# Designs tried in a protein design chat: VHH binders against E3 ubiquitin-protein ligase MYLIP-A (mylipa). Part 21

Target 1, 279 residues: E3 ubiquitin-protein ligase MYLIP-A (mylipa), of Danio rerio (Zebrafish) (Brachydanio rerio) (q6tem9r1to279)
Amino acid sequence: MLCHVTRPDAVVMEIEVDAKANGEDCLNKVCRKLGIIEVDYFGLQFSGSKGENLWLNLRNRISQQMDNLTPCRLRLRVKFFVEPHLILQEQTRHLFFMHVKEDLHRGHLRMCSEQAQELSALLAQAEFGDYNQNTAKYWYTELCGSEPNQTTINSIIAKHKALEGLSQASVEYQALQLVSSLEHYGVEWHWARDAEAQRLAIGVGPEGIAICRDDFSLVNRISYPIIQIATQSGKSVYLTVTKESSDSVVLLFKLISNRAASGLYRAITETHAFYRCDT
Below, E stands for the ipSAE of ESMFold2; O stands for the ipSAE of OpenDDE; V2 stands for 0.75 times the mean of E and O plus 0.25 times the DockQ between their complexes.

## First folded at step 5 (VHH)

Design k2 (from g02 with V29F E98D; framework vhh_7ubx_2; at its last look DockQ between E and O 0.41; V2 from the best seeds 0.00; counts 0 for: unsure alone 62.2 < 65)
Fold by ESMFold2, look of step 5:
Structure k2 (fold): chain B 279 residues (1-279), chain A 123 residues (1-123)
Amino acid sequence: as target 1 above (279 residues)
Amino acid sequence: QVQLVESGGGLVQPGGSLRLSCAASGFTFSDNYMTWVRQAPGKGPEWIATITSGGSTMRDDSTKGRFTISRDNAKNTLYLQMTSLKPEDTALYYCTADIRTYTFDEGSEYDYRGPGTQVTVSS
């Protein structure tokens, strides 16, 4: 079967796999073509029939998981984020960087004006090279939510000029170092509803789970040590959590589809397993 | 308590037919995806087919045209209709639901499956 695999930079790769291929077979071919040795950070995503953003289970057959196989439309994404200094390959860091750029564009990562000025310059150096008033374009509003005044623009230009001569790889690394310190770096977001049908954004990250309202305001943050059990059944995910009194409470999250619920469950359990072994 | 119990297996000659059943209890059957898996001696588990809560099916191409998955939500029962059976189909057949549990302190996951029903195809 033919897979169209879209990279984080929107470039499409054509990958042919056996009709009985599992997800890992396709991911390995993608990573081989990209020269990626650090395969364990990555996964493949696809869209469900209700618009869900779903991870392909790497151990299961692709045909078991997808509604449309002609062609299989997949996206290469970072599944497990780590501190940038732990990444061995520049190509791996580049893919992390491109994934993070998409998260920044979507407003999932926020920063203060000073960090936004610094990152704006790094992004411009990475995309356009050394400062040139005719080609440099700056992200700033996308990073902090406010329009830049002339003083801010001049500051960004000065920071960009200070990066003269730095390679794309060098500034991408500096950008990742900056972004890795931000709240929600490496956080995967899932839409759900609670037991009262209130819409929630569930952020799954290296240290635990953030439960937010639909405007991303924080309701609760749950670290992995206080979670006892996660269960997925149908469209529901249940978390058994230790309360302050040492009693347990069960939280319910209902998702739009069975596969979306499996996705949230897998995000929580696989992230916990990955970082538990890493630390 | 989640329970899955398969039945309908047995000894059959090549070219024969069998209908397997999986009786489910302890959960809302109509809300869950259901899957048939088989495991032949000396082999790992092999996915056969999955049926969604809405009745859409996904199948392994190797058994295409010979095996049909279906469900009866009123009876909480999953079925596998098997035809044109071959000796290679000899295996333990079991059903699963999309129900799974992870314990954080052990880092262990378990899913729910039935004990299976043996299908033996021999002359």
Scores: ipSAE 0.634, ipTM 0.815, lowest interface PAE 0.5, mean pLDDT 89
Fold by OpenDDE, look of step 5:
Structure k2 (fold): chain B 279 residues (1-279), chain A 123 residues (1-123)
Amino acid sequence: as target 1 above (279 residues)
Amino acid sequence: QVQLVESGGGLVQPGGSLRLSCAASGFTFSDNYMTWVRQAPGKGPEWIATITSGGSTMRDDSTKGRFTISRDNAKNTLYLQMTSLKPEDTALYYCTADIRTYTFDEGSEYDYRGPGTQVTVSS
């Protein structure tokens, strides 16, 4: 079967796999083509019937997970974000960078003005090389959603000039360092509703679970050590959490589909498992 | 806490009927796929029937015409009506839900099922 695997930079890779191939087979081929050895950081996503973002189960056959298989459309994504110094290969870091860059465009990462300026300079250096024009302004606008004033532009220019001579790999590394310090680095977001049918953004990341309103204002932050049990039933995910009083509370999240619920459940459990083992 | 409690089993003569019940709690029953399975001594678990919001499915054998799966969402109860019972139907019958549970302390995942109800068909 033929799979179209889209990279974070929107490049589509044609991957041919056996009709009975599992997700891991496809991912391995993708990573091999990219020269990536650190396969464990990555996964393949596809869109569910309701438009939900779903991770491909790597252990199961692709044909059993997807309805439209000709061609099978997948997205290569970082599944488990780690600190950039833990990444061994430049190719891996580059893929991390591409993914982060895409997330930045989507507004998934929040940062202060100074960080935005610094990141804008780094992104400019990575994309355009040494300063020769006011291209960093574009990145700032993209990151913050507003056009910077002249003072900000001058600051970005100064920062970009300070990066003169640095390679793409170097500035990508620095960019990842900066981004990895941000609050929502490595957080995967899931849309759900609570028991009162309020819409929530559930963020699953290396530090725990963030419960946010639809505007991403924080409602609650739950670290993994205080979570006792996660349960998925139908379209619902339940989290049993220890309170300060030593009592437990059950949080309910209702998702758009059973598959979406399974997705959130797996995100939580796999993330916990991954970072618990300090891979 | 998820709970499934099966009842209604017992000793019955061939040709007899039984109605099994499964009382469910601790989750949204109406949103869950419910399944009856059975396990005879020395055999592996055998799927009998599943009921969803869209309908029910049953195994394609002699049980299809004899067994009926149903549910009452108001009572959070799953049923299995069995008719024309045969000695081959002797087994421990389980109610299962499409429920996955992960414990963070052990980092382990398990599927939940009830303790089961014994059905014995004998002359």
Scores: ipSAE 0.570, ipTM 0.846, lowest interface PAE 0.4, mean pLDDT 91
ESMFold2 (binder alone), look of step 5: mean pLDDT 76; pTM 0.743

Design k3 (from p06 with R100W; framework vhh_lunsekimig_d3; at its last look DockQ between E and O 0.94; V2 from the best seeds 0.00; counts 0 for: unsure alone 62.7 < 65)
Fold by ESMFold2, look of step 5:
Structure k3 (fold): chain B 279 residues (1-279), chain A 123 residues (1-123)
Amino acid sequence: as target 1 above (279 residues)
Amino acid sequence: EVQLVESGGGVVQPGGSLRLSCAASGFTFSDNYLYWYRQAAGIERELIASITSGGSTNYVDSVKGRFTISRDNSENTMYLQMNSLRAEDTGLYYCTADIWTYTFDEGSEYDYWGQGTLVTVSS
């Protein structure tokens, strides 16, 4: 079968796989074509019929997971984020950067004004090269949520000029270093409802789980060591966590579909397993 | 506790019919996807039929047109009607659901299976 695999930089790859291929067969072919040896950080995503953003299960047949196979439309994405200095290959860092850039564009990562000024300059250097008053345009509102005043614009320009001569790869690395310090770096977001049907944003990251309201304001943060078990059943995900009193409580998250619930469950368990083994 | 109990297996001649049942408890049956697997001697379990919470069904080619999966949410029971049975259908038949549990201290995962019901197709 023919797969159209969209990279984080929006480049589409055409990948042929056997009709009975597992997800990993496709991922391995993608990574092989890209010269990526660090395959374990990546996965393939697809869209469910209810608008879900789903990870392709790498151990299962592609044909049994997707609604449409002509062509099979997949997205190459970073599944497990690590500190930028741990990444061995420049191509891997570039894909991490492009994924992060999409998260910034979508508003998933926000920062203070000083960090936004620094990152604005780095992004401009990466996209346009050395400062040129006719070419440079700056992300800022997207990064911190407020419009820049002239003092802020002048600061960004000064920072951009200071990056003169730095390569795209160099400034992408510096941008990743900055973004890796942010609270939600490497966090995967899932929409759910609690037992009282209130809408929640559930963030799954290297350190644990962030439970947020629909405006992303934090309600609670649960580190992996206090989680005893996770269970997915139907459209529901249950977490048994240890309270301060050493008693346990069961948290319920209800998702829009069985696939979405499986997605949250797999995000939690696979992220925990990855970082547990990677330590 | 999650429990799945298969029944209805037996010995039947080629061309015969059997109806398997899967009685379920310990979860919200109507919300789950349900599956029938079979295991021939010395071979890994294979998925043969599935039914979604909404009633949509899927079958592997070897059983299409001969087997029918169904569910009765009021009785928490799934069925497999097997017609035109062949010798190749001999095996242990299991039901399962889309239920997975992960233990954080062990870093391990398990799913839920019944004991199976044996179907033997022979003269």
Scores: ipSAE 0.623, ipTM 0.803, lowest interface PAE 0.6, mean pLDDT 90
Fold by OpenDDE, look of step 5:
Structure k3 (fold): chain B 279 residues (1-279), chain A 123 residues (1-123)
Amino acid sequence: as target 1 above (279 residues)
Amino acid sequence: EVQLVESGGGVVQPGGSLRLSCAASGFTFSDNYLYWYRQAAGIERELIASITSGGSTNYVDSVKGRFTISRDNSENTMYLQMNSLRAEDTGLYYCTADIWTYTFDEGSEYDYWGQGTLVTVSS
């Protein structure tokens, strides 16, 4: 079976696996090719029938999870974002960085203007090296998604110049440090509806679960210690949470598909397990 | 509480037929994928048939053409029509739904199963 695994930098890797291979087999091959030993931080994603992003179950056969599509199209993604200082390999950090860079381009990172400028400078240094008038302006515009005003550009330039002489690895590390300081670092987002059919963004991260409105304004933050039970049934995910009164409340999340619901459920449970036991 | 109760098992001769039922309660039946498993003596439990909420069915090769999985959402019941039974079909048959629970204190995940119904194919 042939798998096309797309990296965060859009490079496609051709991975051949056995017809009965599970997700872990494929991931291991990918990581081996990349020289990555820290396999636990990564996963493989594919698109569901409704366009939803789904994590491949690494324990199950690939052929059972995906329609008999040859080639099988997968995406290598960071599954568990850890603090940069915990990452041992430069190759691993580089993949983290590529993922972050992609998220930035997609507008998935939220940060203040100053942080954005700093990150832009770091990314510029990583990509182009020391400041160059010929390439820097274009890059800054690309990073910002729109043409920034001259003041902002000058600020970014100043910050970029301050990075003179720094290696790619160094600035990538700094970029990860910056991003790791952001509120939603390592948070995976899922779209759902509540019991009143209101649209919610459910963020699953190392600190717990964030329940946000569609504009990502925070409605509730649920830490793992107060969660008693998670249940997935059909298109629904239920969270039983301990209240301050020692009573419990059940939160309902309805998703667009059973697979999506399973995805949220797995995100919650695997994240909890990972940060409880593996870090 | 989620409950799944299998019935319809029994002793049948090779070439015979049985119809198994799985009565479900405690969850939204119509939204769930449902599955039939079987476990022969000394063998691990195996998935043999599945039906989606939309009614799409899938079978393992060994039962394809002989077994038919169906569901009645109005009765919250799933069925398995078994025709042309063979000795190798002997085993305990289980139904389950796509329901998963994770307890945070124990860090453990579990699904829901019935008690099973025994099918014996013997001459």
Scores: ipSAE 0.621, ipTM 0.823, lowest interface PAE 0.4, mean pLDDT 91
ESMFold2 (binder alone), look of step 5: mean pLDDT 76; pTM 0.748

Design k4 (from p06 with D105P S108T; framework vhh_lunsekimig_d3; at its last look DockQ between E and O 0.92; V2 from the best seeds 0.00; counts 0 for: unsure alone 62.8 < 65)
Fold by OpenDDE, look of step 5:
Structure k4 (fold): chain B 279 residues (1-279), chain A 123 residues (1-123)
Amino acid sequence: as target 1 above (279 residues)
Amino acid sequence: EVQLVESGGGVVQPGGSLRLSCAASGFTFSDNYLYWYRQAAGIERELIASITSGGSTNYVDSVKGRFTISRDNSENTMYLQMNSLRAEDTGLYYCTADIRTYTFPEGTEYDYWGQGTLVTVSS
């Protein structure tokens, strides 16, 4: 079967796999083509019937997880965001960088103005090299989503100029360092509703689970050590959490589909497993 | 506590019929996908039929046209009507739902299964 695997930079890779191939087979081929040895950091995503982003189960056959559409459309994504200094290969770091860049464009990164300016300068240096008034101006506007004020532009320019002579690899590393310092680095977000039918953003990351309102204001932060059990049932995910009083509370998250619920459940369990054992 | 209890198994001649039941409790039955599995002697457990919360059904080829999976949400019960039974249908039949639990910090995951009901097709 033919798989079209889209990279974060929108490049589509054609990957041929056996009809009975599992997700891991496909991912391995993708990483091999990219020269990536650190396969464990990556996964493949596809869209559910309701538009939800779902991770491909790497242990199961691809044909059993996706509609029999040929070609099979998948997306290469970083599944586990580790600290940049733990990444061994430049190719791996580059893919991390591309993913971060895409997240930035989608408005998924939260940072202060100063950090945004610094990151803009780094991205400009990575894309265009040393400061050039013609190319840099275009890039700054694109990064900000709107045209920033002149003061901000001047600040970014100054920061970009300060990066003169730095290689693409170097500035990508610096960009990852900056992004890794952000509060929600490595957090995967899931939309759900609570028991009162209020919309929530559930963030699953290396430090635990963040429960946020729809505007991403923090409601609760749950670290892995205080979680007792996670249960997925139908469209619902239940978290049993230890309170300060030594009592337990059950948190309910209702998602738009059973597959989405499974996705949240898997995110929680796989993230916990990865960061406790693999890092 | 999640419980699944299978019943309706027995001894039947080839060409005969049986109706299996799976009584469920401890979860919102209507929201869950349900499955029938079977395990023949010396063989791994295999999925034979599934039904979604919306009532859509799917079957493995070996039972297609002979078996019918259904559910009664008001009774929290799933059924498997088995017609035209064959010797190869002999085995222990299990029901399950799309419910799974993960324990912290051990990282142990488990599904829920009943004890099974035995179906024997013999002359």
Scores: ipSAE 0.615, ipTM 0.824, lowest interface PAE 0.4, mean pLDDT 92
Fold by ESMFold2, look of step 5:
Structure k4 (fold): chain B 279 residues (1-279), chain A 123 residues (1-123)
Amino acid sequence: as target 1 above (279 residues)
Amino acid sequence: EVQLVESGGGVVQPGGSLRLSCAASGFTFSDNYLYWYRQAAGIERELIASITSGGSTNYVDSVKGRFTISRDNSENTMYLQMNSLRAEDTGLYYCTADIRTYTFPEGTEYDYWGQGTLVTVSS
């Protein structure tokens, strides 16, 4: 079968795999074409019929997971984020950077004005090179949600000039270092409803799970050590957690589809497994 | 607490019929996808039929037109009607659902299966 695999930089790759191929077969071919050795950080995503954003299960046949196979449309995405200094290849760092850059447009990433000024300069150096008043264009409003005044613009320009001579790869690395320090770096978000049908944003990250309202305000934070079991059944995910009194409580998350529920369950279990391994 | 119990297996001659049942408890049966697998001696379990929560069915080629999967949500029971049985249909038949559990901190994962019911097609 033919797969169209879209990279984080929007470039589409054509990958042919066996009709009975599992997800790992396709991912390995993608990474081989890109010269990526660090395959374990990446996965392949597709869209479900109800608009859900789903990870292709790498252990299962592609044909059993997707509705449309001519062509099979997939997206190469970073699945497990690590601290940038742990990344060995420039190609891997570039894909991390492009993934992060695409996600910054999503909006709900907490960043103060000073961080937004610094990141604006780094992004401009990466895209345009050294400061030039004719080409300088800054991502500030996108990063902190307010328009820059002239003092802020002048500060960004000064920061951009200070980056003179730095390569695209160097400033992409610095940008990743900055973003990696932000709250919720490496967190994967899932929409769900609680037992009272209230909409929740569930963030799955390296140290645990954030339960937020639909405006991303925090309701509860659950670290992995207090989780006893996770169960997926149909459209539901259950977490049994230990409270301060050593009592157990069961949390229910209802998702839009069986595949979305499997996606949240796998995000929790695979993130737990990944960050207990040396990476 | 999750339980799946198969029944209805037995010995039949080629061309015969059997109806298998899977009685389920301990979960919200109507929300789950359900599956029949079979295992011949020395071979891994293979998926042979599935039914979604909405009643949509899927079959492997070797059983299409001969086997029919169905569900009764009011009785928490899934069925497999097996017609025109062949010698190669001999094996243990298992039912399962889209339920899985992961235990912390060790990271052990398990699915839920019935004990199996034996179908023997013998001349």
Scores: ipSAE 0.680, ipTM 0.822, lowest interface PAE 0.4, mean pLDDT 89
ESMFold2 (binder alone), look of step 5: mean pLDDT 77; pTM 0.755

## First folded at step 6 (VHH)

Design m1 (framework vhh_7pa5_2; at its last look DockQ between E and O 0.52; V2 from the best seeds 0.00; counts 0 for: unsure alone 61.0 < 65)
Fold by ESMFold2, look of step 6:
Formats: C-alpha cells, structure tokens, sequence
Structure m1 (fold): chain B 279 residues (1-279), chain A 124 residues (1-124)
C-alpha cells in the first residue's frame, strides 16, 4: 500500500507499507526516513468525509480507518507540543517550527506588536539569512493583524541586522522559544456546539482545555486536575468537571460527526496522558 | 449509568436460527454505532456486525453475510441480531457493544462498555 505523507513544510514523502500495516508502522517509517528518534511527539492526520481533521489511530490498521487508499493521503503533524528545550534533535525542532509557522499563518497564535517585531526578524533570518534589502520580507501583519508603519519596519530591520551570522537552526530555536511563551502554544482547536447549539471553539492544550466562543473570546479554562471524567457517545463529548463549590457539572460538546467527537475525546485524553508521562 | 444486557442465546442444531437481544440503558441506541462481537472458544474477539445511528446502514463480517441481520428498536432502546442458517463455526459468546468510551482522569484509565455476553452453541 502507497502512502503520500505531507510534511509540515509541504514536502510530500512516498511511503510504502504492508497492506495490513497499522498506523504506527507508517509513522515509524516516516520518522526513520527523516532521522527522527523523538517519534512520540508526532502523529499522522487525514481528512474525513465531512472535512474533519482526524488523527490516524496508530494501533489500528490504516485500511480500516481511511476512506481512500489509492493513494492513502496523510499529513505528518506535531501531536504533542513541548517546551523547546525538551526537544533533543534539531530535525525535530525544525518540524515543530514549520508546524508553528502554519499556526501563525492561520492566526491561531497572535501576539503584541513588540513580539511581532521580534518574531518577524527571526522568521526572516531563518528564511532568507542575513538582512538584505532585496530579499527582506516580514510576516508582521500575519503575526499581529495590523500593517506596519515605517517606524515599525525600521525596528524590524534593526532586529534582523542584529541577528547577523546566526544559523537557521539557531534562529528557529529562538523563534520557538518566543512562540512557546504565547497563549495557545500547542493548543489543538476543535469546533463544537453547546447544548443550545451555539458554536464553540474548544482548545486542547498541555495543561487543560480552553472553551471559547466562535470569535475565540475565552468563556472558561478547565485544567486537567478538575476534570473527573470524559465520555464520548455518538457525536457528543461530555466532561464531568468539579465546580468551585465541590459539586460536579457535566459539559456537553456536540460535533459534526462521530469521528469528530472521537477526535476531541482522544485529543483530551491522550494529551492528558502524554503530559502526565512527560513529567 | 451505561449498561448493556444480552439475551437470547442457547443451543441450536446446524441450520437453525436464534435471535439475540441487547437491552441498553443510560444512553440512546439510535444515537450510537452499535455492534455485535463474538468470542469463539480459545479465540479473541471477532467483529460480527455494526449498525449506524442515522441512515440505517449496516455492515457484516464476510463469514456471516446473508445469514445474520442486525437491527434495532428505538422505542425499546434495544439492539438485535437475527442469526439464520447457523453453523458450528458460529459457536461463541456474543457481546453487544456501543461506540461509547469513558476516561477517568484521576486514574488515567479508559474503559469501554460491553455486555456480559450470551452463549450461542451450534452442535448436532
């Protein structure tokens, strides 16, 4: 069986696996080809028939999970984000960096003007190298949502020049350190509806769950220690949460499909399990 | 509290028929994928059949296609498996299961919901 595995940098890898291979077999081959030992941070995603963004179950056969196998189309993605200093391999950091760039492009990781200026310089050094007026292009608008004035552009240029001589790997590491300090670093977003059918954005991250309105305004943050139980049934995910009064409350999230609901359930439970082991 | 209770098993001669029932409580059968799974003596679980919640689509293992029919009665919150033309190879403990799972954060443990099973024995 032929798999087309798209990396976070959009490079497509062709991976041949046995017709009865499980997801882990494919992931291991991808990581081996990339020289990655830190396999546990990564997973493989595919698209469901309703446009869902789904994680391939690594313990189950690929053929039983996918709608189309000719070819099997997968995306290599970071599943569990950690602080950059915990990453041992430069290649692993590079994949984290490329994943984060996509999140920045989509607006999931916005920041203030000062941080946007710093990151703009780092991204430019990583992509183009040392400052050169003929190649300099800065992401500033993508990072903070407003166009830079000339004073801001001059500030970014000065910061870029200060990075003279730094390697791509060095500035990618610095960029990751900056982004890792941002709200919602490592957060995976799931669209759901509450009991009144109002749209919610559910963010699953290393320390808990963010419940947001459709404009991403925060309604509540729920840390894992106050969650008692997660249950997936049909298109629904239920969380039993301890209130400040020590009573329990059950929260309902309804998703577009059973697979999407399973996806949210697995995101919550597997993230909790991963970071408990990561200590 | 989620609960699944199977019934309707028994002993039957080859070529005979049985109808299994699975009474569900604590959740709605029509909102979930429901499955029958069997465990033959000395073997692990084998998927038999699944019925989808909406649209009424059904699927079957190759070994039972044309002989077994999965169905549900939403008013009684009950899943059924009609088994016709039974063979000795169908001898097994039959379980119903739902696409429901629970994770307890204090223990970091996950569990699925299964019935106790009902024995089907096909022997002359």
Amino acid sequence: as target 1 above (279 residues)
Amino acid sequence: QVQLVESGGGMVQPGGSLRLSCAASGFTVSDNYMSWVRRAPGKGPEWVSTISYSGGSTSYADSVKGRFTISRDNAKNTLYLQMNSLKPEDTALYYCTADIRTYTFDEGSEYDYWGQGTQVTVSS
Scores: ipSAE 0.506, ipTM 0.777, lowest interface PAE 0.8, mean pLDDT 88
Fold by OpenDDE, look of step 6:
Structure m1 (fold): chain B 279 residues (1-279), chain A 124 residues (1-124)
Amino acid sequence: as target 1 above (279 residues)
Amino acid sequence: QVQLVESGGGMVQPGGSLRLSCAASGFTVSDNYMSWVRRAPGKGPEWVSTISYSGGSTSYADSVKGRFTISRDNAKNTLYLQMNSLKPEDTALYYCTADIRTYTFDEGSEYDYWGQGTQVTVSS
């Protein structure tokens, strides 16, 4: 069975696996090809029938999870984000960086103007090397949603020039350090509706669960220690949370499909398990 | 908060009928695959019947096909099992189950929801 695995930089890898291969087999081959030993940080995603992003279950056969197997289209993603200093391999960091870059384009990460300037310079250095023209302007616009004024441009240029001689790996690491300090670093987003049918973005990350509006404005933040129970039923995910009064409240999230609901449930439980035991 | 409560069991003569009920709370039965499972003395659990969500497609074990009917009342959030032409072999504790997954954060454990069961005894 042939799998097309797309990397965060849009490069497609052709991976041949057995017809009965499970997700782990494919992921291992992908990581081996990339020289990645730290396989535990990564996973494979595919698109559901309703366009939902779903994680491949690594324990189950690929053929049992996907409807369209010819070709089997998968995406390599970071499943568990960790702090950059915990990453051992440059290859791993590079994949983290590529994924983060994609998240930046999607607007999942927010930052102040100063951070945007610094990050713009770092991204420019990573992509273009030493300063030779105003190439960082694009990134600032992308990150802030507006064109920088001349003062900001000059600042970015100065910051970029200050990075002269730094390797791609070095600046990617610095970029990851900066990004890892931002809100929603390492957060996986799930679209849902609440009990009132309001659209929500549910973020599952190392620090807990973020409940946001569709513009990613924060409505509520729930840390893992106050979550008692997670339940998936049909298209719904229920979270039982301890309140300050010692009472419990149940939060309801309705997703587009049973698979999506399962995905959110698994994201919550696996993330909790990962950071509880592995970090 | 999720709970399943079975009822309607009892003693009946061969050829008799019973209707089991499973009152669900904390979730919507119509949004889930619901099943009946039974356990006879000295035997392992045996799947009896399942009803799917939405369209309500049903499936049955060969041993009960044509005799048992699974259904649900969405308004009552209740699952039913109509059992006709009962046989001594149908004697068992009957459980209601849902395709529901639950994770406890304190222990990091996952489990499924089962009711306490209702006893069905078919005897002359």
Scores: ipSAE 0.505, ipTM 0.819, lowest interface PAE 0.4, mean pLDDT 91
ESMFold2 (binder alone), look of step 6: mean pLDDT 77; pTM 0.771

